VH-VL binders against o60147. Designs and how they scored, part 364

Target 1, 175 residues: o60147
Amino acid sequence: MLEKNKYLYIFRHIQTNQVLLSQGNVLKKTALFQLPYPLQKPVAPNGMRPAKLRKDHWVPLLKVEFPNESMFQSVFMQLLNYRKYRSVQPLTSDLLKLPIPVRRRKIMRQEVPNTIADLADILNKEKFPENSVRLQLSDKSDSEYADWPPSVQIDSEEIKLSRGFREKTTVDEAR
Below, E stands for the ipSAE of ESMFold2; O stands for the ipSAE of OpenDDE; V2 stands for 0.75 times the mean of E and O plus 0.25 times the DockQ between their complexes.

## First folded at step 17 (VH-VL)

Design kg35 (framework fv_dargistotug; at its last fold request DockQ between E and O 0.59; V2 from the best seeds 0.74)
Fold by ESMFold2, look of step 17:
Structure kg35 (fold): chain C 175 residues (1-175), chain A 118 residues (1-118), chain B 106 residues (1-106)
Amino acid sequence: as target 1 above (175 residues)
Amino acid sequence: QVQLVQSGSELKKPGASVKVSCKASGYTFRSYGMNWVRQAPGQGLEWMGWINTYSGEPRYAQGFTGRFVFSLDTSVSTAYLQISSLKAEDTAVYYCARGPYLSYFDYWGQGTLVTVSS
Amino acid sequence: DIQLTQSPSFLSASVGDRVTITCRASQDISSYLAWYQQKPGKAPKLLIYDASKLESGVPSRFSGSGSGTEFTLTISSLQPEDFATYYCQQDYEYPTFGGGTKVEIK
């Protein structure tokens, strides 16, 4: 019958290009804990973690349908761990030479390609059936950040939503 | 069949320590978070926090950041709750409960009664 | 921190009655609300998740509705095994529970 959630929703911040992973098509406040604090000074609104969840600042990046809930949960936890691992790595010498504002922006702008690459890396290592994982993007060119295994079917249509993953149509408000 | 089996009830004196175990079976242990929930006698449910079973990182609810420690042994799919410097007010049933990352709790252990009395 | 207020805290009902329990959140939690049943001496059991989705193995006489700040659990045609305490729980923020609603035989 109906299976529990097997959809991964990924959001992108409209200004910083930071990424949030979600188990639902509406972000939870706890999603912000996926973003690290810097070890030095407090994060400004445009820094690594916003003070509060501004739903109008987060737009759809991609949506993934997995074969079942268990496989979704495995991938979701692995993605969270990849992000944590990256957040604690020492900065490269080239990054350390940059002015702090430039360095931060360069690091944050890598979240989209890094997350997409991490997802593909996990899927390439998992034993999912052919064409069993459905991927839909807001910008299809973003699929070019990674090499996808045979298990992944990339949807030909882009996500066309204003602020979330829920599709809306013009309907009578009596409902 | 998803199952969470907790260790047996404990009777302790104030100042002692207790370690409650929660052994999971029937699912991929590292794919679901493990939560701890307290229920004092005649009271409602209180979320104490959770542990990320993939990374081993715990998070504690406000008020549970001192004497309460969550840990894992992933080789035997087991989560642990340790309570130090036990007080009479720690008398409660302690539940482990699994769920998606910081979400609802779809499976619960049977509960472990910890009684702290002089 | 999100407070959940359940009402009523206690009710008496007969077998066959339609029972409605409400849960009000102190802020908008979208549809991130679950309902649990707990019998004396037993662990809670998940009934409803994401406000309205029925957990596998739960009888269809249980239903949930609501979004935002107001939520309801409905039991159609109450059965003898449904006399228990019911809790709501939100997961929009760190999980919190409502105070519970005890349903007893009239």
Scores: ipSAE 0.724, ipTM 0.876, lowest interface PAE 1.3, mean pLDDT 88
Fold by OpenDDE, look of step 17:
Structure kg35 (fold): chain C 175 residues (1-175), chain A 118 residues (1-118), chain B 106 residues (1-106)
Amino acid sequence: as target 1 above (175 residues)
Amino acid sequence: QVQLVQSGSELKKPGASVKVSCKASGYTFRSYGMNWVRQAPGQGLEWMGWINTYSGEPRYAQGFTGRFVFSLDTSVSTAYLQISSLKAEDTAVYYCARGPYLSYFDYWGQGTLVTVSS
Amino acid sequence: DIQLTQSPSFLSASVGDRVTITCRASQDISSYLAWYQQKPGKAPKLLIYDASKLESGVPSRFSGSGSGTEFTLTISSLQPEDFATYYCQQDYEYPTFGGGTKVEIK
């Protein structure tokens, strides 16, 4: 029997570059709850949590295959924590000088590199077996945002781009 | 193996408070969220909300805000449900249930019956 | 919130019967649906997750199918221990349960 919950999908918003973590290849609405901004019904282009999931606004950033569910879950929860931690940190004086919409956009632009760096940092700390974690990127250049531990094997091929999900198949990958 | 062990049955009067515990073992506590599910006598299952066991951030379902508080003691891998200002309609079995982030529930506690009566 | 409607609410069957329970979602939830079995006085038990994936330890006579808005749980040959209440649950949004289907002895 195949192990479940060993695939991490990360999506980015095509306009705001906000990042969502997914336990499956189809983005769930609950993923929106990962967004740090507290407003209930703002518009995504304004750098807030949208009320509805527009799957066509999200594209895959990367896919990570873990050796087992335990490793996946650990990394997933830590990634959430890293993001939350950043969202509650005091803003720098430079950011405070900017209008709120501009400020939010600037912060959001950092979500992709920050998330990638977070992932690498977490994996570095976890000390997983060599080449046990397989990383696929939609853009291989994104791997340059971090130094990857020996546990990470970066695939030579990029993942296929699909909005809102990896691809529709008769059999979905394990969560 | 994964186990969730809940505290024993409670009998309370209206207006009182109750705190149900759910002790987890057999896995990394902070790697899975903890959900709370209510089941009134003879009724179906109702998701009350969940708590992020890593950050401690709770999320409550609609209808379970205010009087319901999720908390953690990570040092003992335990999740808690506190209900204040108990009402008769709070009479139910309360389950803790492990699950991936806002997903399904793969392991359940045995349930805790909370009876609220005058 | 996403509403799940199970049908039937009650089902009478005999040992050996093929049993099918349906769960309908108020909107497209992709394959993010789970099935649970609950016996009286016991906690629910996960049977199926992601619409069709069998939970470890669950007998192969249980199977799930469907996607989008229509889902089914099938017991290929009902066993004595299968008389229970079954619930579907979606996790596309905040989790919600169906109303349950009680499978009783005919």
Scores: ipSAE 0.860, ipTM 0.934, lowest interface PAE 0.5, mean pLDDT 92
ESMFold2 (binder alone), look of step 17: mean pLDDT 94; pTM 0.954
ESMFold2, fold request of step 18: ipSAE 0.707, 0.684, 0.724; ipTM 0.868, 0.851, 0.867
ESMFold2 (binder alone), fold request of step 18: mean pLDDT 94, 94, 94; pTM 0.956, 0.954, 0.956
OpenDDE, fold request of step 18: ipSAE 0.855, 0.858, 0.843; ipTM 0.937, 0.936, 0.930

Design kg36 (framework fv_dargistotug; at its last look DockQ between E and O 0.80; V2 from the best seeds 0.00; counts 0 for: pae E 2.7 > 2, grease 18.91 > 18.9)
Fold by OpenDDE, look of step 17:
Structure kg36 (fold): chain C 175 residues (1-175), chain A 118 residues (1-118), chain B 106 residues (1-106)
Amino acid sequence: as target 1 above (175 residues)
Amino acid sequence: QVQLVQSGSELKKPGASVKVSCKASGYTFRSYWMNWVRQAPGQGLEWMGWINTYSGEPTYAQGFTGRFVFSLDTSVSTAYLQISSLKAEDTAVYYCARGPYLSYFDYWGQGTLVTVSS
Amino acid sequence: DIQLTQSPSFLSASVGDRVTITCRASQDISSYLAWYQQKPGKAPKLLIYDASKLESGVPSRFSGSGSGTEFTLTISSLQPEDFATYYCQQDYEYPTFGGGTKVEIK
């Protein structure tokens, strides 16, 4: 069977550090649905869910290549649910003591490390074959946010994705 | 290999309720979203919404809120569509369809005809 | 919601003909468009996804092209089993379908 997709792309917002998961290498508008609704409809950089997808506001965080589509879908589903679960958890007393804008910023700052940690946790539980999952990071230091299982091979090269878009290919460079 | 099998045709009176089942097999049930699509006689396809097979959280499309309920029994890899207070306009074939997150639908059930007639 | 307009709504063709169906989106949906085939009394069948990717098991005579707002499904040589209704579907936004194109025998 022809594999449809085995690549997970994760983007972060350049201002809010919110995270979007993408099955494709180009963000869809529906990716915004991953973000929580604001109490009052704020526009980025105030956080929460913007009304419109501004692809140029999203930069690549990491790319994950899975052995097959099934594994990708499984991890993708879990990752979405992990994040959602976290978002609905009660706030800590420390956070509640902070003004709302400060609180929101603090929470959003944790989205990147939390997402990376979630990914590592999920992959640890999945017990995929050794070095079967390829991880490329835009910033190699981000790999330090988690302990990675033997199934994950971290590429030495950083990903070269354009904002909100796919990796530059040789064809793209020729244009 | 991947298969979605739906329950049989239903004939109901207005005001009644119906529950359509969709049993999945041949893949990891909780890895794909289950969608519901309606098709009225002689009409096109209409996306009704979907259910998160991992968490059980349903999302309904506009026009399919209130009387329509998505549910799961993950122990038997089955999704359900319940329609209450049936109306004549609910007469249609209802499909369950597997798909990635807010994507296309790669596998479909055979459809369940629900006929609402007085 | 994104509106998809298919054209034509009805198409008469003969076996062996090249058939082209168009799907226009009300806004840019990149390449997030799928094509389905539906025969009477049967469920839709995925033919093309991501505008141009052929679903496994689908004959190579089917092809999809386009991006942005204009998409086409092409059957290079119509076969007897290809007489059906075809639908486009976008997944850039919440899923919506085109109105369908019924391909009938001439």
Scores: ipSAE 0.807, ipTM 0.900, lowest interface PAE 0.5, mean pLDDT 91
Fold by ESMFold2, look of step 17:
Structure kg36 (fold): chain C 175 residues (1-175), chain A 118 residues (1-118), chain B 106 residues (1-106)
Amino acid sequence: as target 1 above (175 residues)
Amino acid sequence: QVQLVQSGSELKKPGASVKVSCKASGYTFRSYWMNWVRQAPGQGLEWMGWINTYSGEPTYAQGFTGRFVFSLDTSVSTAYLQISSLKAEDTAVYYCARGPYLSYFDYWGQGTLVTVSS
Amino acid sequence: DIQLTQSPSFLSASVGDRVTITCRASQDISSYLAWYQQKPGKAPKLLIYDASKLESGVPSRFSGSGSGTEFTLTISSLQPEDFATYYCQQDYEYPTFGGGTKVEIK
């Protein structure tokens, strides 16, 4: 029973830098509903939802292993809520002066640092045991977007895959 | 221990309304979305939609966007299904079911039979 | 909507038989398929999730396999308590259920 759903997978879009949260290492089509609007809605403040799930356009950003499912579910749902809260905030005067396409790109480029900061904020407020939460990144410099609590152990190995989180079952030595 | 306890059977006339409750216990209520599933007599299972238990935002399956309303009372860890303007074809067992975000359903309520007859 | 087609709709079997139930999806759903058991007057009970992962407390005679569009539920040695209706359900998109397979006593 403790083997069930204790991994958080976070994906980044290769062009827009939008972020998707996932319970599994392969994205579901319903993950796209985390993005606020259809692709063709030009006034969307936080960018657009792609019309289709192009699995080759979503690459690993980070992976988190929690001690158990209960801790994972709590953090996962809080991240979704932080994202929703941010999506409904009023735009600044400086952003409103920009052409809509430029404004949209600027907002989307913040999804990676914002998501990492939100994750760290949640983990700092939780009272998890020291070194109980393992964090692995595709780019270790991304850990610099936040201050991490003692509960987080950052893996020295980066995620090596450029598409998805899965490795092949066989050894891939210089293949 | 996870448990979902639903309100009792209902006998209604066409045009009336009904509100089915689903009280959750044994887990963090807002960490798992709540789903509603319908089963007409002798028929299969039909997903009606889900409600985000953190935000209260419902999503309805096609065909359930009119007379069906999902709601929550988070202070008592309870989800509700309200059906208005009842029709004979609404006669069914209604289940609540818990699941991880946008996933399978690992725990189910015992079901609530709603019978609509003149 | 993703349609799930179960076969057979009805199956007669004896205690000890190996039983196989098939679920076919109208599009590729990866491994996002679950299996449920339902007895008359009772709620469905989760058996298998993610195509092949056994839910806690479910007997090991139940197993699931498949990916993409073709999936199977296997009961290696049918027991008296296994006479029930079985449903598949996908969670790749908005959930949908198969039509069910009733397993009856021969």
Scores: ipSAE 0.480, ipTM 0.806, lowest interface PAE 2.7, mean pLDDT 87
ESMFold2 (binder alone), look of step 17: mean pLDDT 94; pTM 0.956

Design kg4 (framework fv_dargistotug; at its last look DockQ between E and O 0.69; V2 from the best seeds 0.72)
Fold by ESMFold2, look of step 17:
Structure kg4 (fold): chain C 175 residues (1-175), chain A 118 residues (1-118), chain B 106 residues (1-106)
Amino acid sequence: as target 1 above (175 residues)
Amino acid sequence: QVQLVQSGSELKKPGASVKVSCKASGYTFRSYGMNWVRQAPGQGLEWMGWINTYSGEPRYAQGFTGRFVFSLDTSVSTAYLQISSLKAEDTAVYYCARGPYLSYFDYWGQGTLVTVSS
Amino acid sequence: DIQLTQSPSFLSASVGDRVTITCRASQDISSYLAWYQQKPGKAPKLLIYDASTLESGVPSRFSGSGSGTEFTLTISSLQPEDFATYYCQQDYEYPTFGGGTKVEIK
């Protein structure tokens, strides 16, 4: 059996717009550890970790196809670090001037565009071969949050799988 | 080509400490997590925890949050397990094992036997 | 914390036999299950990950199947070098291992 390309799967929470990175097309419970967990109080600038993984609350945001595991692993670990770095930085003075409910909503709205910008920044720095990385989005306009390097080929078709990344066909399942 | 080489066996008295090293080669060290797995004599495998080799942030399994410390020296692609206040119950083989983020373990060190005997 | 129960804990079989080892999870872990082989005095060796994906360099007589809570490792034709203890491990949550299945050649 031939090995397949390695895929990065990114999910968005349907209500909070929090983002989870995944090595597989089904979220593991451990993916939740990417989200802040309050040590003493349940308040974090960009939201809280849900108590349980509710798989029906997480929908596809984007999928990245890498030609090999080495590229995937490098990008995946860097993305985790970008998110951790951002989560511990002081809030900007503009954000701190806002009332707490408004500030939280504004921070939550930024999680998707920030993740997309992080991905593009990493891919611009990694200098992968031209057209070696294929990006597919659930909302193609989300590609506008970043400038993409020549290594990235953006799929013209959007992800249309509302309950995960698995494409399901009756013929394939019957076999 | 991936290889994890651990430091040699240790004989210690109760109350002492030990530091086990795990030197990685043949891959990009910061692209894979480093796990520690314990196996007491005649017993099964027990996951002790994991360290993110990119950030240096450790995570410990339940029961390993006290006397066990994971650390890194990324300049020499090496992970460390330090066990303080050694007890007879700590007698075991300690393995380092790499893998994707909190996943399966595709490459293992040869193991380090730590014997705690008065 | 996900508990994995392996069955049987011990078996003996003849060279050429088909051997099946089961691993039952205390909750649904999708396909996030790996199998390892460990020979005496050696580190474990990954055989199968994601329930059914064979690791590079592992003989094709090894196969894995299952999803959810029930998983099997099958050795289609047991060889003398397959004497070992086999462990399952889940990675849906913080990794946990099964208790092991010791396979001896009759």
Scores: ipSAE 0.597, ipTM 0.826, lowest interface PAE 1.7, mean pLDDT 87
Fold by OpenDDE, look of step 17:
Structure kg4 (fold): chain C 175 residues (1-175), chain A 118 residues (1-118), chain B 106 residues (1-106)
Amino acid sequence: as target 1 above (175 residues)
Amino acid sequence: QVQLVQSGSELKKPGASVKVSCKASGYTFRSYGMNWVRQAPGQGLEWMGWINTYSGEPRYAQGFTGRFVFSLDTSVSTAYLQISSLKAEDTAVYYCARGPYLSYFDYWGQGTLVTVSS
Amino acid sequence: DIQLTQSPSFLSASVGDRVTITCRASQDISSYLAWYQQKPGKAPKLLIYDASTLESGVPSRFSGSGSGTEFTLTISSLQPEDFATYYCQQDYEYPTFGGGTKVEIK
């Protein structure tokens, strides 16, 4: 029997490169609440939290399979925390020189490498068993954003998901 | 074994405040969000909101802003619900419930009855 | 908010009966639906999550099906301990519950 909640999907926005964490291969609307710039009527291309989830605007970045739910949940919550922490940090002088829209876009484009680095950092700290965490990326080059601990085995095959997210499969039933 | 143990029943007057506690054990407290669910007498279940047990960030459902405050004491793996300016309509059983991030609820406290009466 | 409509609100059945409860969502929630059982004076108990996944420890006579907007909880053979109120709950958006279905003894 499959362990529940052991699959982490990370999606990126095709325009802004904003990142969403998902507990399955279908993004929930609540995932939008992970975005740091909430507005009443935001538009995602402006680096803000959109009011609606547009499936076609998000593509899978990576998939992580954990040995069990406990490990998954721990990493998931920590990832959220890392991102939140960055969002509330003071802006650098270089960023402050930029117009707000440009600044926001620049920050958003850093979310992908930052999230990948965060994941690696968290996993390094957790000291999970060797090769116990399976990482699959849409683009293998994205793995270069971090040094991965021995607990992580990177799949030789890239994620073969279509644009957006698909319906839950039998593999994901254990969420 | 996962357990959520809530504080005992409360009897309050209108305008008063109440603070319900929910002590968690048997798992890593900060790995699961804590939800609060209200159930008025003879009525259905109503999600009030949740608190991120890692960051402490609360999110409140519509209708549960202002007088309702979620808080934590992570040192003792305890979540709190505070209701201020109590009204008669606040009379209900309040449940804390563990769950993955804004998902379903796999473990529940036993509930805390809060009765507001003159 | 997403509204969940359960049907029926009340259901009378006998031990051994096949019981079916329906939950309809106001919009597509994929498979992000859970089912709970609640007995009087007790906290709800998770039965099914992600529409069809049986929670650990739950008897196999319980099953869930559906996706999108229509979901069903089925008890293949009702047992004496199954008389209770059942709720569906979606977690596609901020969680909301159905109105509940009370399964009573006929």
Scores: ipSAE 0.854, ipTM 0.931, lowest interface PAE 0.5, mean pLDDT 92
ESMFold2 (binder alone), look of step 17: mean pLDDT 94; pTM 0.955

Design kg5 (framework fv_dargistotug; at its last look DockQ between E and O 0.51; V2 from the best seeds 0.00; counts 0 for: pae E 2.8 > 2)
Fold by OpenDDE, look of step 17:
Structure kg5 (fold): chain C 175 residues (1-175), chain A 118 residues (1-118), chain B 106 residues (1-106)
Amino acid sequence: as target 1 above (175 residues)
Amino acid sequence: QVQLVQSGSELKKPGASVKVSCKASGYTFRSYWMNWVRQAPGQGLEWMGWINTYSGEPTYAQGFTGRFVFSLDTSVSTAYLQISSLKAEDTAVYYCARGPYLSYFDYWGQGTLVTVSS
Amino acid sequence: DIQLTQSPSFLSASVGDRVTITCRASQDISSYLAWYQQKPGKAPKLLIYDASTLESGVPSRFSGSGSGTEFTLTISSLQPEDFATYYCQQDYEYPTFGGGTKVEIK
């Protein structure tokens, strides 16, 4: 019997750097529900939440492999809620001084490091077994956004990017 | 083992309210979303919505807004469905079902029959 | 909403028969489809998720295939306990179910 999904994929938007969490290696349309609605409905990418999922606009940021489904689900739930919590927090005075478009861009630029930091924080609290969680990044330098617990082993190999999809395999490259 | 146990059958009059409970055990309650699914007699399955067991935030499917309320008591790993202003068309079996984020449903309660009759 | 159309709605078969149920989606849902079995008076039971992954504890005579808009549930050799109603469910968008397929004794 095959184990249930134990892989977390995080995607970033190629223009806005917004972040989507995915239980699978292919983005669902419902992943867009993770994005906030703008006060005024502009068209994506400035619209924050596009009406349609354009898979080609999203690239893998990182991949996390958990020991089992239970651990995966726990972290996934927490990660979603961490982001939600952050999104509803009052804006800082510094941000409020900025024009709305500039403010939005600044917030979006922080989504990647914030998400990585959230993940590390959650994993630190979970106290999983040493080297039980495998982390693969599209950019190794992104691992510097957080201090990782002993439970996390960072792969030396970076993710081969595939827009809107799982990392490229040798089979994919042959196509 | 994972188990969802729902409250017993209900017989109500139109206009009344009902509250169905779903007690979870055998897993971390706050790690999975709790879904509600309705099945009218002789009909198919209809997803009603879900509740974030971590935050308590409910989301209702189209057609299940207003009279339907999802809630939690996390201290006892229990989810609730309340239906107010009951109508005859609300007669159905109501299921709670565990699932990952907007995914499939791997464990189900035994269902609660709610009958609305004058 | 994504519409799922199951076919047939009713299927008569005998023990030992190979049974195939089809689920068609109104749009591409990749492999985000699950299959459930429901017996009278009982809750649905998950059989297959992600189109082809067999849920733990489910007999190997059950299998799922397909991607995009066409999916199939196959019972290689129908057993007495397999007479039930089967539902497909997509999770590419907000969950929706097919209309169901009742497998009856011939």
Scores: ipSAE 0.816, ipTM 0.909, lowest interface PAE 0.5, mean pLDDT 91
Fold by ESMFold2, look of step 17:
Structure kg5 (fold): chain C 175 residues (1-175), chain A 118 residues (1-118), chain B 106 residues (1-106)
Amino acid sequence: as target 1 above (175 residues)
Amino acid sequence: QVQLVQSGSELKKPGASVKVSCKASGYTFRSYWMNWVRQAPGQGLEWMGWINTYSGEPTYAQGFTGRFVFSLDTSVSTAYLQISSLKAEDTAVYYCARGPYLSYFDYWGQGTLVTVSS
Amino acid sequence: DIQLTQSPSFLSASVGDRVTITCRASQDISSYLAWYQQKPGKAPKLLIYDASTLESGVPSRFSGSGSGTEFTLTISSLQPEDFATYYCQQDYEYPTFGGGTKVEIK
């Protein structure tokens, strides 16, 4: 067991409530590829990709600690796939009645609960050991968007928004 | 143990095509995207693009959007690079490399030398 | 594209020497920089990712530092097996590599 702990960082946009998944505690510019196309191009009805990454507009939503890279990668990639599938689904008739800007805002505001539910669904389907995955949220009430499996230990302490994720380089814990 | 095994060296004439394979083992193939990296003789490393191993969707670096095609066969955990209309300047070692989503490359194939000579 | 400039392009060193290689990015890439070692006829091998995180199985004499636009790879005590070419690579945006630094026996 010569593995290092791996962390999944999930960010929320302070204005749009869009969500970005990250392998590090500082967002890469390529994280924006998770968002649908910008307004100035052919665009999925429910999303926008800003031209520049404004790191001060993206705040912690939650952090997940995995005991190894394999578990992290499996969950991370499945989350990306869930988000892709959701972004291409047909819109409901109620949404289609709305003006496009209102519709987009309403859809984007669902990203937080949807992402949390997706994470829990993935973790419930995985056969991870009990208490092997530690979840920390910025708002603990967000855990109510889903039912969590025994593999997940929810941290009682919330992530403080002003302190960010700011993780130092992991160390080799193998022995 | 993670392993990427590439197909053997190729000697081709200009205008021909080549298909390089990269067979992955020792990990969940769909959990890591596959990258292709080129190294011309005496030159440095050049990223050619990646392919989403779950969906099969490729992304090509600028300069590789024409004659280069990435593909997968997920049933045998294999990625492919096809180069059509080969030119002498395509002579290089071609590497497949695994990495986390849009990240560094933690495991590499042994490389496939493609030589294009008239 | 983000350009990475490595220096020096070439150096000669003796076993036991402390070796420092620099990589400069054309824009701020935070800590999203990796270092690779490549020996003749072999594939590159990952040494360091996220600027300073040592890959599993890599000897502790290798270390990385830096953030933003300036990064260094240090080998604290050069060993015979460390004579190779070293490349930096950023993954803040579409991956790009530095030009390489060849380390030879003096």
Scores: ipSAE 0.452, ipTM 0.794, lowest interface PAE 2.8, mean pLDDT 86
ESMFold2 (binder alone), look of step 17: mean pLDDT 94; pTM 0.957

